VH-VL binders against AP-3 complex subunit mu (apm3). Designs and how they scored, part 11

Target 1, 249 residues: AP-3 complex subunit mu (apm3), of Schizosaccharomyces pombe (o94669r175to423)
Amino acid sequence: TNEFFIHVLERVSAVYQPNGKLAFGTVKSDMECKCQISGMPLLLLSLRPGTKLGNVRFHQSVNLKRWKQHPDQIEFIPPDGKFTLASFQTDFATQKSLPVVVEAKNKLDGRFEVRIRNTGKKSVENLKILITIPQALKSVTVTEGNYIFRASKYTHMEEGILEWSVKKLAWTSPALVLTGFLAPLKKDANSTEESSSYSKLEHLDLQYKLQGSTLHNFKVESLKMLNHPDKKSYKGVKHTIIAQNVSFR
Below, E stands for the ipSAE of ESMFold2; O stands for the ipSAE of ESMFold2 at other seeds; V2 stands for 0.75 times the mean of E and O plus 0.25 times the DockQ between their complexes.

## First folded at step 1 (VH-VL)

Design f7 (framework fv_disitamab)
Fold by ESMFold2-Fast, scan of step 1:
Structure f7 (fold): chain C 249 residues (1-249), chain A 122 residues (1-122), chain B 105 residues (1-105)
Amino acid sequence: as target 1 above (249 residues)
Amino acid sequence: EVQLVQSGAEVKKPGATVKISCKVSGYTFTDYYIHWVQQAPGKGLEWMGRINPYSGGTYYNQKFKDKATITADKSTDTAYMELSSLRSEDTAVYFCARLDYSGYDVLYFDYWGQGTLVTVSS
Amino acid sequence: DIQMTQSPSSVSASVGDRVTITCKASQGISSWVAWYQQKPGKAPKLLIYAASSLQSGVPSRFSGSGSGTDFTLTISSLQPEDFATYYCQQDNSFTFGGGTKVEIK
């Protein structure tokens, strides 16, 4: 029948300083639509009054003349099936926090600890923590999930990326903890003596998905079919945050 | 200096609506979440909900989701909490509080408003 | 939802006493605990965050400890200004403990 679906995907990139403060943050958003309406409907998508989309790029079907006069209104004739109606970008305010927080601590004798928690009210899905390991990894344990260590093949220090995967982190879950131990640094490849020296963890990356949340003050008020005002086809808006480039440095 | 200043005490009849304000100063309003906490007479603290002033996004304690509406006005650096269909059980002091964080790991309320007493009586 | 059980509900103490207040979470919460002091008619004041970190300007007689599910707030030598109600709070969903009233013996 006559159905129109809107899925707002917000892809977040952010860099946090060691003190936990946000250094840089950007959200790139796509309004991905699926049209299953017969004929050539003329649709008007109305956003919350006063909404202004930053660095916006519209699908070719959008009436740009109307949008210039009314930035909270998007008039268009959709193609059949899936398409991106609009793409836009906003930057984070300084000190803004994302729903997943990470604490990384360097301990004595090559021990390190990474703690993760969900401070939001939605479950975090497909959580992946990428920990840059600066030297040979002796051992690691996790309270939940799975891990894979990918060593850099061509370095004498056996550095690499430790990838920690958790399928779901509920907002009520206790902190997830990864504990690891680094092997002592060797002065050179031919030495039989080991140093007690250890590098510190300096870099982590996060990837995850969060359903039903938004980082924008963005709301779809209505979707009307202008050439057939008696038809109702709007099914609502789905929101997903995709954290794909969140760094702690 | 950081300050959160709330509107004055209110006396309302059952069924009325009340809107409490929390005006912030001394920092960038959109950089910190604002939370609301209820304290009934002689009772403890109960979290009600929060707003992200940057996005306008809210989250509520289930107990309060049909009672409270939290909003924010960036032009005046003011957060609001509206209570609808007031009953005697809503008589309480309501606090706004700023959420801050330490490192990557912990959240806490570092600054609080002075509280607003709402009395519901006939 | 994570519940915070605080004990005792009240304690009678004298100036100079050591006072210990405990807080138990229904689930593991790492170090996600803050402690607040509230005097009658006033807003709560942050004392401790991250279970054991002392807030700037708070006297060193206050200390926090614990991890996982069991947490304590200790006042090493009670002063007249310390008679108040104390609350623990977990920060994952912002649940407060029931409060502990520290009153004059």
Scores: ipSAE 0.000, ipTM 0.379, lowest interface PAE 18.9, mean pLDDT 82

Design f8 (framework fv_disitamab)
Fold by ESMFold2-Fast, scan of step 1:
Structure f8 (fold): chain C 249 residues (1-249), chain A 125 residues (1-125), chain B 105 residues (1-105)
Amino acid sequence: as target 1 above (249 residues)
Amino acid sequence: EVQLVQSGAEVKKPGATVKISCKVSGYTFTEYYIHWVQQAPGKGLEWMGRINPSGGSTYYNQKFKDKATITADKSTDTAYMELSSLRSEDTAVYFCAKEPTYYDTLTGYYEFDYWGQGTLVTVSS
Amino acid sequence: DIQMTQSPSSVSASVGDRVTITCKASQGIGSWVAWYQQKPGKAPKLLIYAASSLQSGVPSRFSGSGSGTDFTLTISSLQPEDFATYYCQQAYSFTFGGGTKVEIK
């Protein structure tokens, strides 16, 4: 009857260099809660001692005076149903690496190839690869999934975004491969090298979800009902990583 | 194209209730917060509250928690803001705003990237 | 409740001038500051987020700086389209500054 659920959603933004090294990263987290406790409970959520939440914002029910004196304790009176208890951000790239690895290759003949691998221990869900195409696209082949080309409305070069979607990428799956061919940019031949006839892919974005994983090294130690310390309502915490702005450029 | 389109101007008597709509398009409604902001004539901006359309959870500015009720209808991609027990002091332009989704952002901070055009509510006797 | 004190309340300037607007938070807020531009009869438009990050499509003459409690918006060379009211906002719990009207001399 008396149940309280916590779901930690971590939204990841990161930029990788062309060589695959992380240039920049940050994580924005929300503690989404669902309260199904009778009456007016007074709850105390305790985090692991030493937990440091970046740029935290709390629900209106949180006792901010207590939190300022004890940064690992969140005391609150929850509304019934669903609500966001806290939102916070890590200013620096986390120590945990993201599981999806991207390799992109450009060839001088207009061919490009994008390879995706899941190097983690969890399945990647609803994977979307957004490839910025700098000129007209002649053809595309994918080993798995579906693709859609969204052309720019205001360009004579027919540039746009190629969206490649894969419902699930298990950690045991072979690499996903997309092969594409760009149409030539120039029609007026010159004795000069034709390397400028094709643009290179310079920007890819990834979006996906990863269940049961966390990039923050924080832990919920306990949830207690201060006005009824003999009652148990806590059912544990779910963690989900949402990679929403993971860029390769 | 992302758009937030608000309902038209309203003229109400003191004590009345008004409900303003904010219809969104060009993005997934349930994945972003909708905020409401008040601007009295000749005055600055004042934040009122926000809603998470996916679960209906709300967070209010304490000043407005007994005055405003924010709701969302997933079937029509529309957020609403209702003002009760109207007084002349409630005369203002009301804006809805989306939590930002930046094309080149690396941070994911809570800022208002897209706004509705505003709805003027006039309360007069 | 976090208060945002914005100054000046108005400034008269000419095209080509450097305009500086400041915003002070009543307590430390990290980099949780955004700046908005509002023209008469229009909705506000986001210029700067995370204290110093330029919003896509905003001219490079706009820049933001600061952290903790003191924040600044700078327009390096004022253009005719920049005559407007500017607002800072702390994004910790969403308090706006009082606004700065930039008007033509």
Scores: ipSAE 0.000, ipTM 0.380, lowest interface PAE 20.2, mean pLDDT 80

Design f9 (framework fv_disitamab)
Fold by ESMFold2-Fast, scan of step 1:
Structure f9 (fold): chain C 249 residues (1-249), chain A 120 residues (1-120), chain B 105 residues (1-105)
Amino acid sequence: as target 1 above (249 residues)
Amino acid sequence: EVQLVQSGAEVKKPGATVKISCKVSGYTFTSYYIHWVQQAPGKGLEWMGRIDPSGGSTYYNQKFKDKATITADKSTDTAYMELSSLRSEDTAVYFCARHYEDSYAFGDYWGQGTLVTVSS
Amino acid sequence: DIQMTQSPSSVSASVGDRVTITCKASQDISTWVAWYQQKPGKAPKLLIYDASSLQSGVPSRFSGSGSGTDFTLTISSLQPEDFATYYCQQYDTYTFGGGTKVEIK
């Protein structure tokens, strides 16, 4: 058995403005490998020329002296089985964006609507939408999935987090819609507002997984066995995006 | 497949109470609001209120707030609308309707209507 | 609170005619308007939601337009089955318009 597998896991943090523009985005990547090569292979993984990895941390098997001289080359002797070859942080590539688009609308009577769409070419999996509710929530309906309201333990306005869960959002899916109603805000002694005043939803967070896509220009060009250059065992690279902290505000 | 089936016509005396049912089938009852609409003879439509069957939360038209009570029973997939202290002005057809799947709107499916007649 | 003023209250038309019904909101309601058709003795039927979105199964001769305070329902070529009463409705307080009866000439 002479097989080597590479899986790049990208854990994403991003903040989007109300107009849909990305304020900032960072990707923390782990290059997870599985070695099923007999003997003691000496491997050289070559990255696209000019690739720069931010705050990179390497597995103990990596030749760090070589890396410092040739930052597009990772030379190592892999352990058997699964291990993390490298961990690093990058910003979003200029042309790359997350596929899930969120629109939130607030109405005068305490109604709100959250619309979710997958604009990418890959299915989104295990989608969670976390909606910060600033005051008592009266009612909610969703077009798909399940929801749970988790009240804050120490709230004086009955605020909390509404978690909306959808197992799979295909790129061909119509928009998903959550409609909710807030209870009226209590009038303060110094307030001139009506008893039916309502706060606006200002904060949503998304979590999901996306297979077969990347938010960077990182590319593995080749994997060679330096002590056996005539043999190939490289099966290619798999990519998974884990959106863990994606905020809309 | 999706159906909202309402209870039959009622004839009541002034001062009585009436409770109308709306039994749903063909979808998950707790996933959609149920709305209630009044239509007096020869008149237009008037929204009364709605309920979230999952938690029992209600939202009423202020005109009906002291007249109508909307409830839901998850065990029978049935929404109810109760009218108290009936007067001749309450004579009307009452409809239940499901909240729309893709919008703030409602009424992709409606019950057939229940005529309530208040005799004086 | 939000009033929906629907006009005309009735219109007489022939098969093949273009019919337009208007609805005016007392406040800006964005596109939060639905249109319903009701035939005598029947429950209403949703035709249009979000001002311009055609409900599945509704014939393409029906169309909606407008935003803000002024909205229009158009039937491009009236058919015999279209003689009915039509209602607009806003979502902010779920107020219906007064209705428009489309009657045969």
Scores: ipSAE 0.000, ipTM 0.386, lowest interface PAE 15.7, mean pLDDT 83

## First folded at step 2 (VH-VL)

Design a11L (from a11 with heavy chain S109L; framework fv_ecleralimab; at its last look DockQ between E and O 0.02; V2 from the best seeds 0.00; counts 0 for: pae O 15.0 > 2, placed apart)
Fold by ESMFold2, look of step 2:
Structure a11L (fold): chain C 249 residues (1-249), chain A 125 residues (1-125), chain B 107 residues (1-107)
Amino acid sequence: as target 1 above (249 residues)
Amino acid sequence: EVQLVESGGGLVKPGGSLRLSCAASGFTFSNAWMHWVRQAPGKGLEWVGHIKSKTEGGTTDYAAPVKGRFTISRDDSKNTLYLQMNSLKTEDTAVYYCTTAPGIDYWELTYFDYWGQGTLVTVSS
Amino acid sequence: SYELTQPLSVSVALGQTARITCSGDNIGSKYVHWYQQKPGQAPVLVIYDDSDRPSGIPERFSGSNSGNTATLTISRAQAGDEADYYCQVWDSSTHYVFGGGTKLTVL
């Protein structure tokens, strides 16, 4: 009955340029807690020294005076059960790179290839890759996972979004590959002539979940019960990165 | 591919001793907390004990029914988990599973992601 | 010591939704994990942290946890879902605690 659990969720939004450089990114983070400590415990959560929480919003129980003086310390009286202790954000540009690396290659004959690799040290879960297809899609093969092509409602089924879903991308896995073939563009709507031209793939979006890592240099150092300093308490900290708006141009 | 293979089960008389092994592969064994969970025939799952990684102190903890009789150890050079069972009782009869959640921070919380196939220990006259 | 209570059995018609409960004092303040065990096999994790699904587990498995009750929900039940199901939490007094298990029968 003397437990406090912290789940740090980091939600990433990022845009990468064609050359692979980050154009911009932000991380919106939540500290979601579960409290099973009886009474009215006064808790002091200490973060890694020097930690700054950007645009932070705290649970109403947080002692803002202590936080102003010591921005790496959060003093509060938790409610029982689940609650959000803090919500904050920071710019992604100064953080670790995301572990999923995507490379797209286009061939002159309408063949394209999308490769994904996990360069981190943790498995990536629920990976979804949304590929903007600029013209009619002839065929697709994947080395792993499932795909579906969702044709545009705005044109004669010539363009759309190809969804590639992979349940798990282990850090030990070889690169996964999607190969697709575009149909040639027609010269016009009433012609039997087909051009040899093919558009390039120019846009990919990624969604995934990564357990056990953090993009901030963020760490919970300790949790103490100030009004019962001799009482043992059990603490757990879990980190999850949720990539929900990661795009490659 | 994570694999856990238990061995060393068998028939033993009450008061006897037995040592179980769990050979691990497909993950960094030295960073993982390792657990034993048992299941008596026709009964539910029961946690037996665990051992932390060496870097987190290498300490052990046990369920009350086995405390003082069972000892968990690990050999990181061989990627092997051990369970030494002494003063065995008939109620220790169970399938013993080796289990872990590799790549997860074990600061006092875990679920059991990977399981071996288990090894049967029978304690009877 | 902390205890979890599950019904001994639950029956569900093929294609219908099964709900398996796990009761404990203020279990809503804990993370609940669920395991499926088929006869002669090791347990398989199907839900962790109340509602998260490991890779490879069908989306028709879901979980919830509030108050004194956690629930594993299996929609569109299939014959292959027939198994024993265990809930599990961590508690400072008893450490890793399993429920007694629920046999799911698909009719």
Scores: ipSAE 0.000, ipTM 0.522, lowest interface PAE 12.3, mean pLDDT 83
Fold by ESMFold2 at other seeds, look of step 2:
Structure a11L (fold): chain C 249 residues (1-249), chain A 125 residues (1-125), chain B 107 residues (1-107)
Amino acid sequence: as target 1 above (249 residues)
Amino acid sequence: EVQLVESGGGLVKPGGSLRLSCAASGFTFSNAWMHWVRQAPGKGLEWVGHIKSKTEGGTTDYAAPVKGRFTISRDDSKNTLYLQMNSLKTEDTAVYYCTTAPGIDYWELTYFDYWGQGTLVTVSS
Amino acid sequence: SYELTQPLSVSVALGQTARITCSGDNIGSKYVHWYQQKPGQAPVLVIYDDSDRPSGIPERFSGSNSGNTATLTISRAQAGDEADYYCQVWDSSTHYVFGGGTKLTVL
């Protein structure tokens, strides 16, 4: 059988200010393909009419003249097997909020909390939260998911990264909560530090997958084989990975 | 059509060594994580270990009972997975399966979609 | 050291619905996969990611996963469904973990 596979992977990166407001966001995308078509097929990929790709890098097989005249059309002769057809940026549109909302707070006596809720209309998958822990971690509790603490191998400060993983977060789920407790800093013989001194956590990173949906419209409308126009053989998948940086309050 | 064909099984005395091979076809072997899973006679399935694709570092990991005794390797030019088994014990007696979940998704797949028919290793005095 | 528990056997009358359970601590937070194995044959994946079916698996096979229990459901059981069934998850400490297996008998 002769098939062409298209995997569009969109990476959204968003940074939030301490007041909870979006500071900035970017959308970077890769169109990764696998060609299982025999011969030397001349392919025409059509995007939604009027689509403009920012800062695009194409595979060397792409007919740049056609693209410059019709920026929503990509004509190429694919190599066999896997290749990247295009890497590009698209405008970050904020009309749709990101589906995962995070509240991250420092509490008294070395306690901290992270609350996570899916406010979208679809489940999110493979949610991973990374929290930099600046001192020894006494304990952690989570309402769902798994956690692991990865201590730094190259320091004696007992710092590390706390990783919280949730495989699926349904839009109907109650908020998920991680509660952590820092151990107080140890006194040095020459130290001016008090016992029970605690650093404040500043930021966390989280990443998750969302099928299909993005904050902007990018769509493959068709794939045609120009030298054999009656044959249509492609499968496509689109995923969005969202990375958020959130401040502790 | 994805095919996995194991070979190299046989009878070995305790303390001996044996090398298994798995010939792969019908998918891009170099992009796939490859696994060994075993099944002792009358018992359930047990994961033995895996080797990642070379583009993801080509590193290996093993189940505790075999760590330090078994070595997984791959030859992408021959589409072949290997299992070197040293210091064999009677508890290693099992059918050994070569398995994978090939695809175009770039995320780690945590299931086993394609299985070979297995090769029997018997460790007995 | 994550462990999965399955019943040793389940019986179902022809044409009825079989349910095979797989128990583990907070298994609902993990993706559960199911395999069918007939005597003298290699395992065959019948459900992945809790509830998805590979190509060629009949729609009467379904799966669910919540809390501490995952369930493989086989509706309208046929004689050809008689087999051993294994659940499987990934765990950070134990890697790839299989249940002990359940023998399904179709009466």
Scores: ipSAE 0.000, ipTM 0.412, lowest interface PAE 15.0, mean pLDDT 82
ESMFold2 (binder alone), look of step 2: mean pLDDT 92; pTM 0.938

Design c7D (from c7 with heavy chain G104D; framework fv_firastotug; at its last look DockQ between E and O 0.66; V2 from the best seeds 0.00; counts 0 for: pae O 7.4 > 2)
Fold by ESMFold2, look of step 19:
Structure c7D (fold): chain C 249 residues (1-249), chain A 125 residues (1-125), chain B 108 residues (1-108)
Amino acid sequence: as target 1 above (249 residues)
Amino acid sequence: EVQLVESGGGLVQPGGSLRLSCAASGYSISSGYYWSWIRQAPGKGLEWLARIDYDDDKYYSTSLKSRLTISRDNSKNTLYLQLNSLRAEDTAVYYCARAGYSSDYYTLGYGMDVWGQGTLVTVSS
Amino acid sequence: DIQLTQSPSSLSASVGDRVTITCRASQSVSSSYLAWYQQKPGKAPKLLIYDASNRATGIPSRFSGSGSGTDFTLTISSLQPEDFATYYCQQRSNWPYTFGQGTKVEIK
């Protein structure tokens, strides 16, 4: 085997305002590598011209003198197996928008509706929508995927987290819909009388994975072996965005 | 196996607009690589115009950016270049070309390793 | 913009000759961003060399490239009849991408 792989992982945390505008967001990025090249290869990773990796932490093998002179080039001698070549973090000011859009509607009769759409150009994988439910659920219906309700064990109001899981949300798909019905609140703990009042859904969290895209516009332009230019090797680059803490309020 | 075919050239009037197409076959343009347009005036050298990436990022030559639009349609596996406010100096053969890597699996090809045959655009009175 | 100046602009050579073409950049260019292309009349360019020194797939070993910084060369060790063409260097070190003006090789 004579292979080298780079997996660029961008882990996103974001909070959106009620009007749909981004309040703040950060991206923590790692260049995770796996080296299966024998010997002591000297590698030169060249990024898109003009790339700057501010506040970066490099693997100890990186030639820092070369990087300071040419910040879009990383020269290194990889260890065998898995290692992290670089880690960096930035606040993002929506250079690229996240592709999953969420809309939530509350009705006076206790019905609520959560709609999700993919506005991007690639399928979203392993989508999980965490809906904070303020009171007991009567029923839930989904157009796709499945759901699990995880009740809070510390309250008598039967509040909890409704987890809606969708394996894949294609960019060409129509919106997916979850419809739920809340049970009315009781007036007090000892009463069987039920009020016709309902709390509003005000908090949703998303988790998902997006292959083949990058928020930093981070692109590999070449990966060259400097000390053995005729040695044949297979090199792979993969980009994944992992949305871990994306909140809508 | 991968082929690029340009179309949409021909005789056009100064001040007009044109829209060139580059149909790709043997590879999905959304699955990787960087896709460029290059032109060559008769008897002259090569001029890079624009690049669109598999994820829709776009880059333009400094001198032409106000008149160029690059785009793509993944369902047709086709790249497009629109050039407005045509001038005599826009007379050229227009090529599309591929560089870079697959988004899931790196293949060798750091230069522009696949080119189309070109389409001639003539801007005259 | 990085200007690439090729020398000579044209040359004539016999079959079997060694031919050297130079490409001088107005600013330093990493070898990872330097490529060479061959273009025959009426045809699209063909990639010969990438990363300054690596032959593209299917390119004969008589073609080689070298150089760093501002100075790069393409060498044809034993010129063949099919090598009549114009040769271009290209940099991708800075936007916009630029090509050299070309070197026309005529075989007699």
Scores: ipSAE 0.223, ipTM 0.659, lowest interface PAE 5.4, mean pLDDT 83
Fold by ESMFold2 at other seeds, look of step 19:
Structure c7D (fold): chain C 249 residues (1-249), chain A 125 residues (1-125), chain B 108 residues (1-108)
Amino acid sequence: as target 1 above (249 residues)
Amino acid sequence: EVQLVESGGGLVQPGGSLRLSCAASGYSISSGYYWSWIRQAPGKGLEWLARIDYDDDKYYSTSLKSRLTISRDNSKNTLYLQLNSLRAEDTAVYYCARAGYSSDYYTLGYGMDVWGQGTLVTVSS
Amino acid sequence: DIQLTQSPSSLSASVGDRVTITCRASQSVSSSYLAWYQQKPGKAPKLLIYDASNRATGIPSRFSGSGSGTDFTLTISSLQPEDFATYYCQQRSNWPYTFGQGTKVEIK
């Protein structure tokens, strides 16, 4: 067929403070392409006017002179098949907030609660919450989704990672809740005595996917074939945000 | 076939406000394209007013920003423009139009290729 | 804001004439963001030319566009009776979008 596809992926790494405020965040973005156009098409990708890409690295086919003169235009001759046209990085402290809000509460009796909510305007997909459990886990209840506890080996504390998976978190949904109970700590690593001590949840990691949105003001406005301006071809663009390495403390 | 139909025009007094609607059919306004409002005063040229993107980002003309609000209702597939503190110079035909990607975010657009028929707003006192 | 100035503001021409309309931008614009529209009285604008030189679907070959940088041109090679209208250029190179003031083409 005579087609060209661009998948703009924004991969987010972020650390949030306990009060929900962003401590640090970066977005690593890739323009992943698939070329099924015959011949040697000379393509011009135009971004939203005034777009500036930070720390950008281009595929070797990109005309860097055009880019330096017009930083919102990328001229290139694509190779056949899949390739990465550009990779760039930005801090998202000046960008839109991520739509998934996480709240964690710890009780003195070993009960803990993790709430998640979508504050955005689009559904979040493939949500996975990784909860670092500092001691033995008695039980878990979730309002939606599935969980798996992966205990750490070779430790007396029976610590591990609790993975909570939710396929879809709609923006119209009420908060989803995981409730868990920790077993009391032992008084001594070599004893059978128990104590009433319970550690707090220290660390949560999030992973999820958000289709059709961007965190950066990066958008594709046009893709034009310069050397055959009257030749018709199908040119498609897809935007996806992938939250990776998003941590709450 | 994508169609845009404006409504909500009519006679209004200076200092008043109005809310214009643009009903879209044949395409979901949240799936792609950039959606704009443009006006044309009698005997005058075209003036771009505002844009709302498929992902709800909003942009306004510099001179009118303080008086304009663009919004949408995805369940009704309808765009809205609110204009406050109306003045005589706001008398115009108001158009909605789409530009940007051609369809869904998979196909690129080629300028403002779909326009509504326009709705007349008359500001008189 | 990028100001677009069209020349002439109006013109009179006969059927069969070659008509040239110029659009000058206050600063350089990408040809990928320059479009031309035709508007007849009482009607919404109609897209003629996109990307400075490409005809929109269904536009006759007598319409052509050219130019780059700050200077763009719409040409009608042989004016027809249905071509008496007002023509606007538009840039989307920089926010906000702006139109030229228009060029009215009338029967001489």
Scores: ipSAE 0.014, ipTM 0.514, lowest interface PAE 7.4, mean pLDDT 81
ESMFold2, look of step 2: ipSAE 0.154; ipTM 0.648
ESMFold2 (binder alone), look of step 2: mean pLDDT 89; pTM 0.922
ESMFold2 at other seeds, look of step 2: ipSAE 0.006; ipTM 0.516
ESMFold2, look of step 5: ipSAE 0.005; ipTM 0.498
ESMFold2 (binder alone), look of step 5: mean pLDDT 88; pTM 0.919
ESMFold2 at other seeds, look of step 5: ipSAE 0.000; ipTM 0.396
ESMFold2 (binder alone), look of step 19: mean pLDDT 88; pTM 0.916

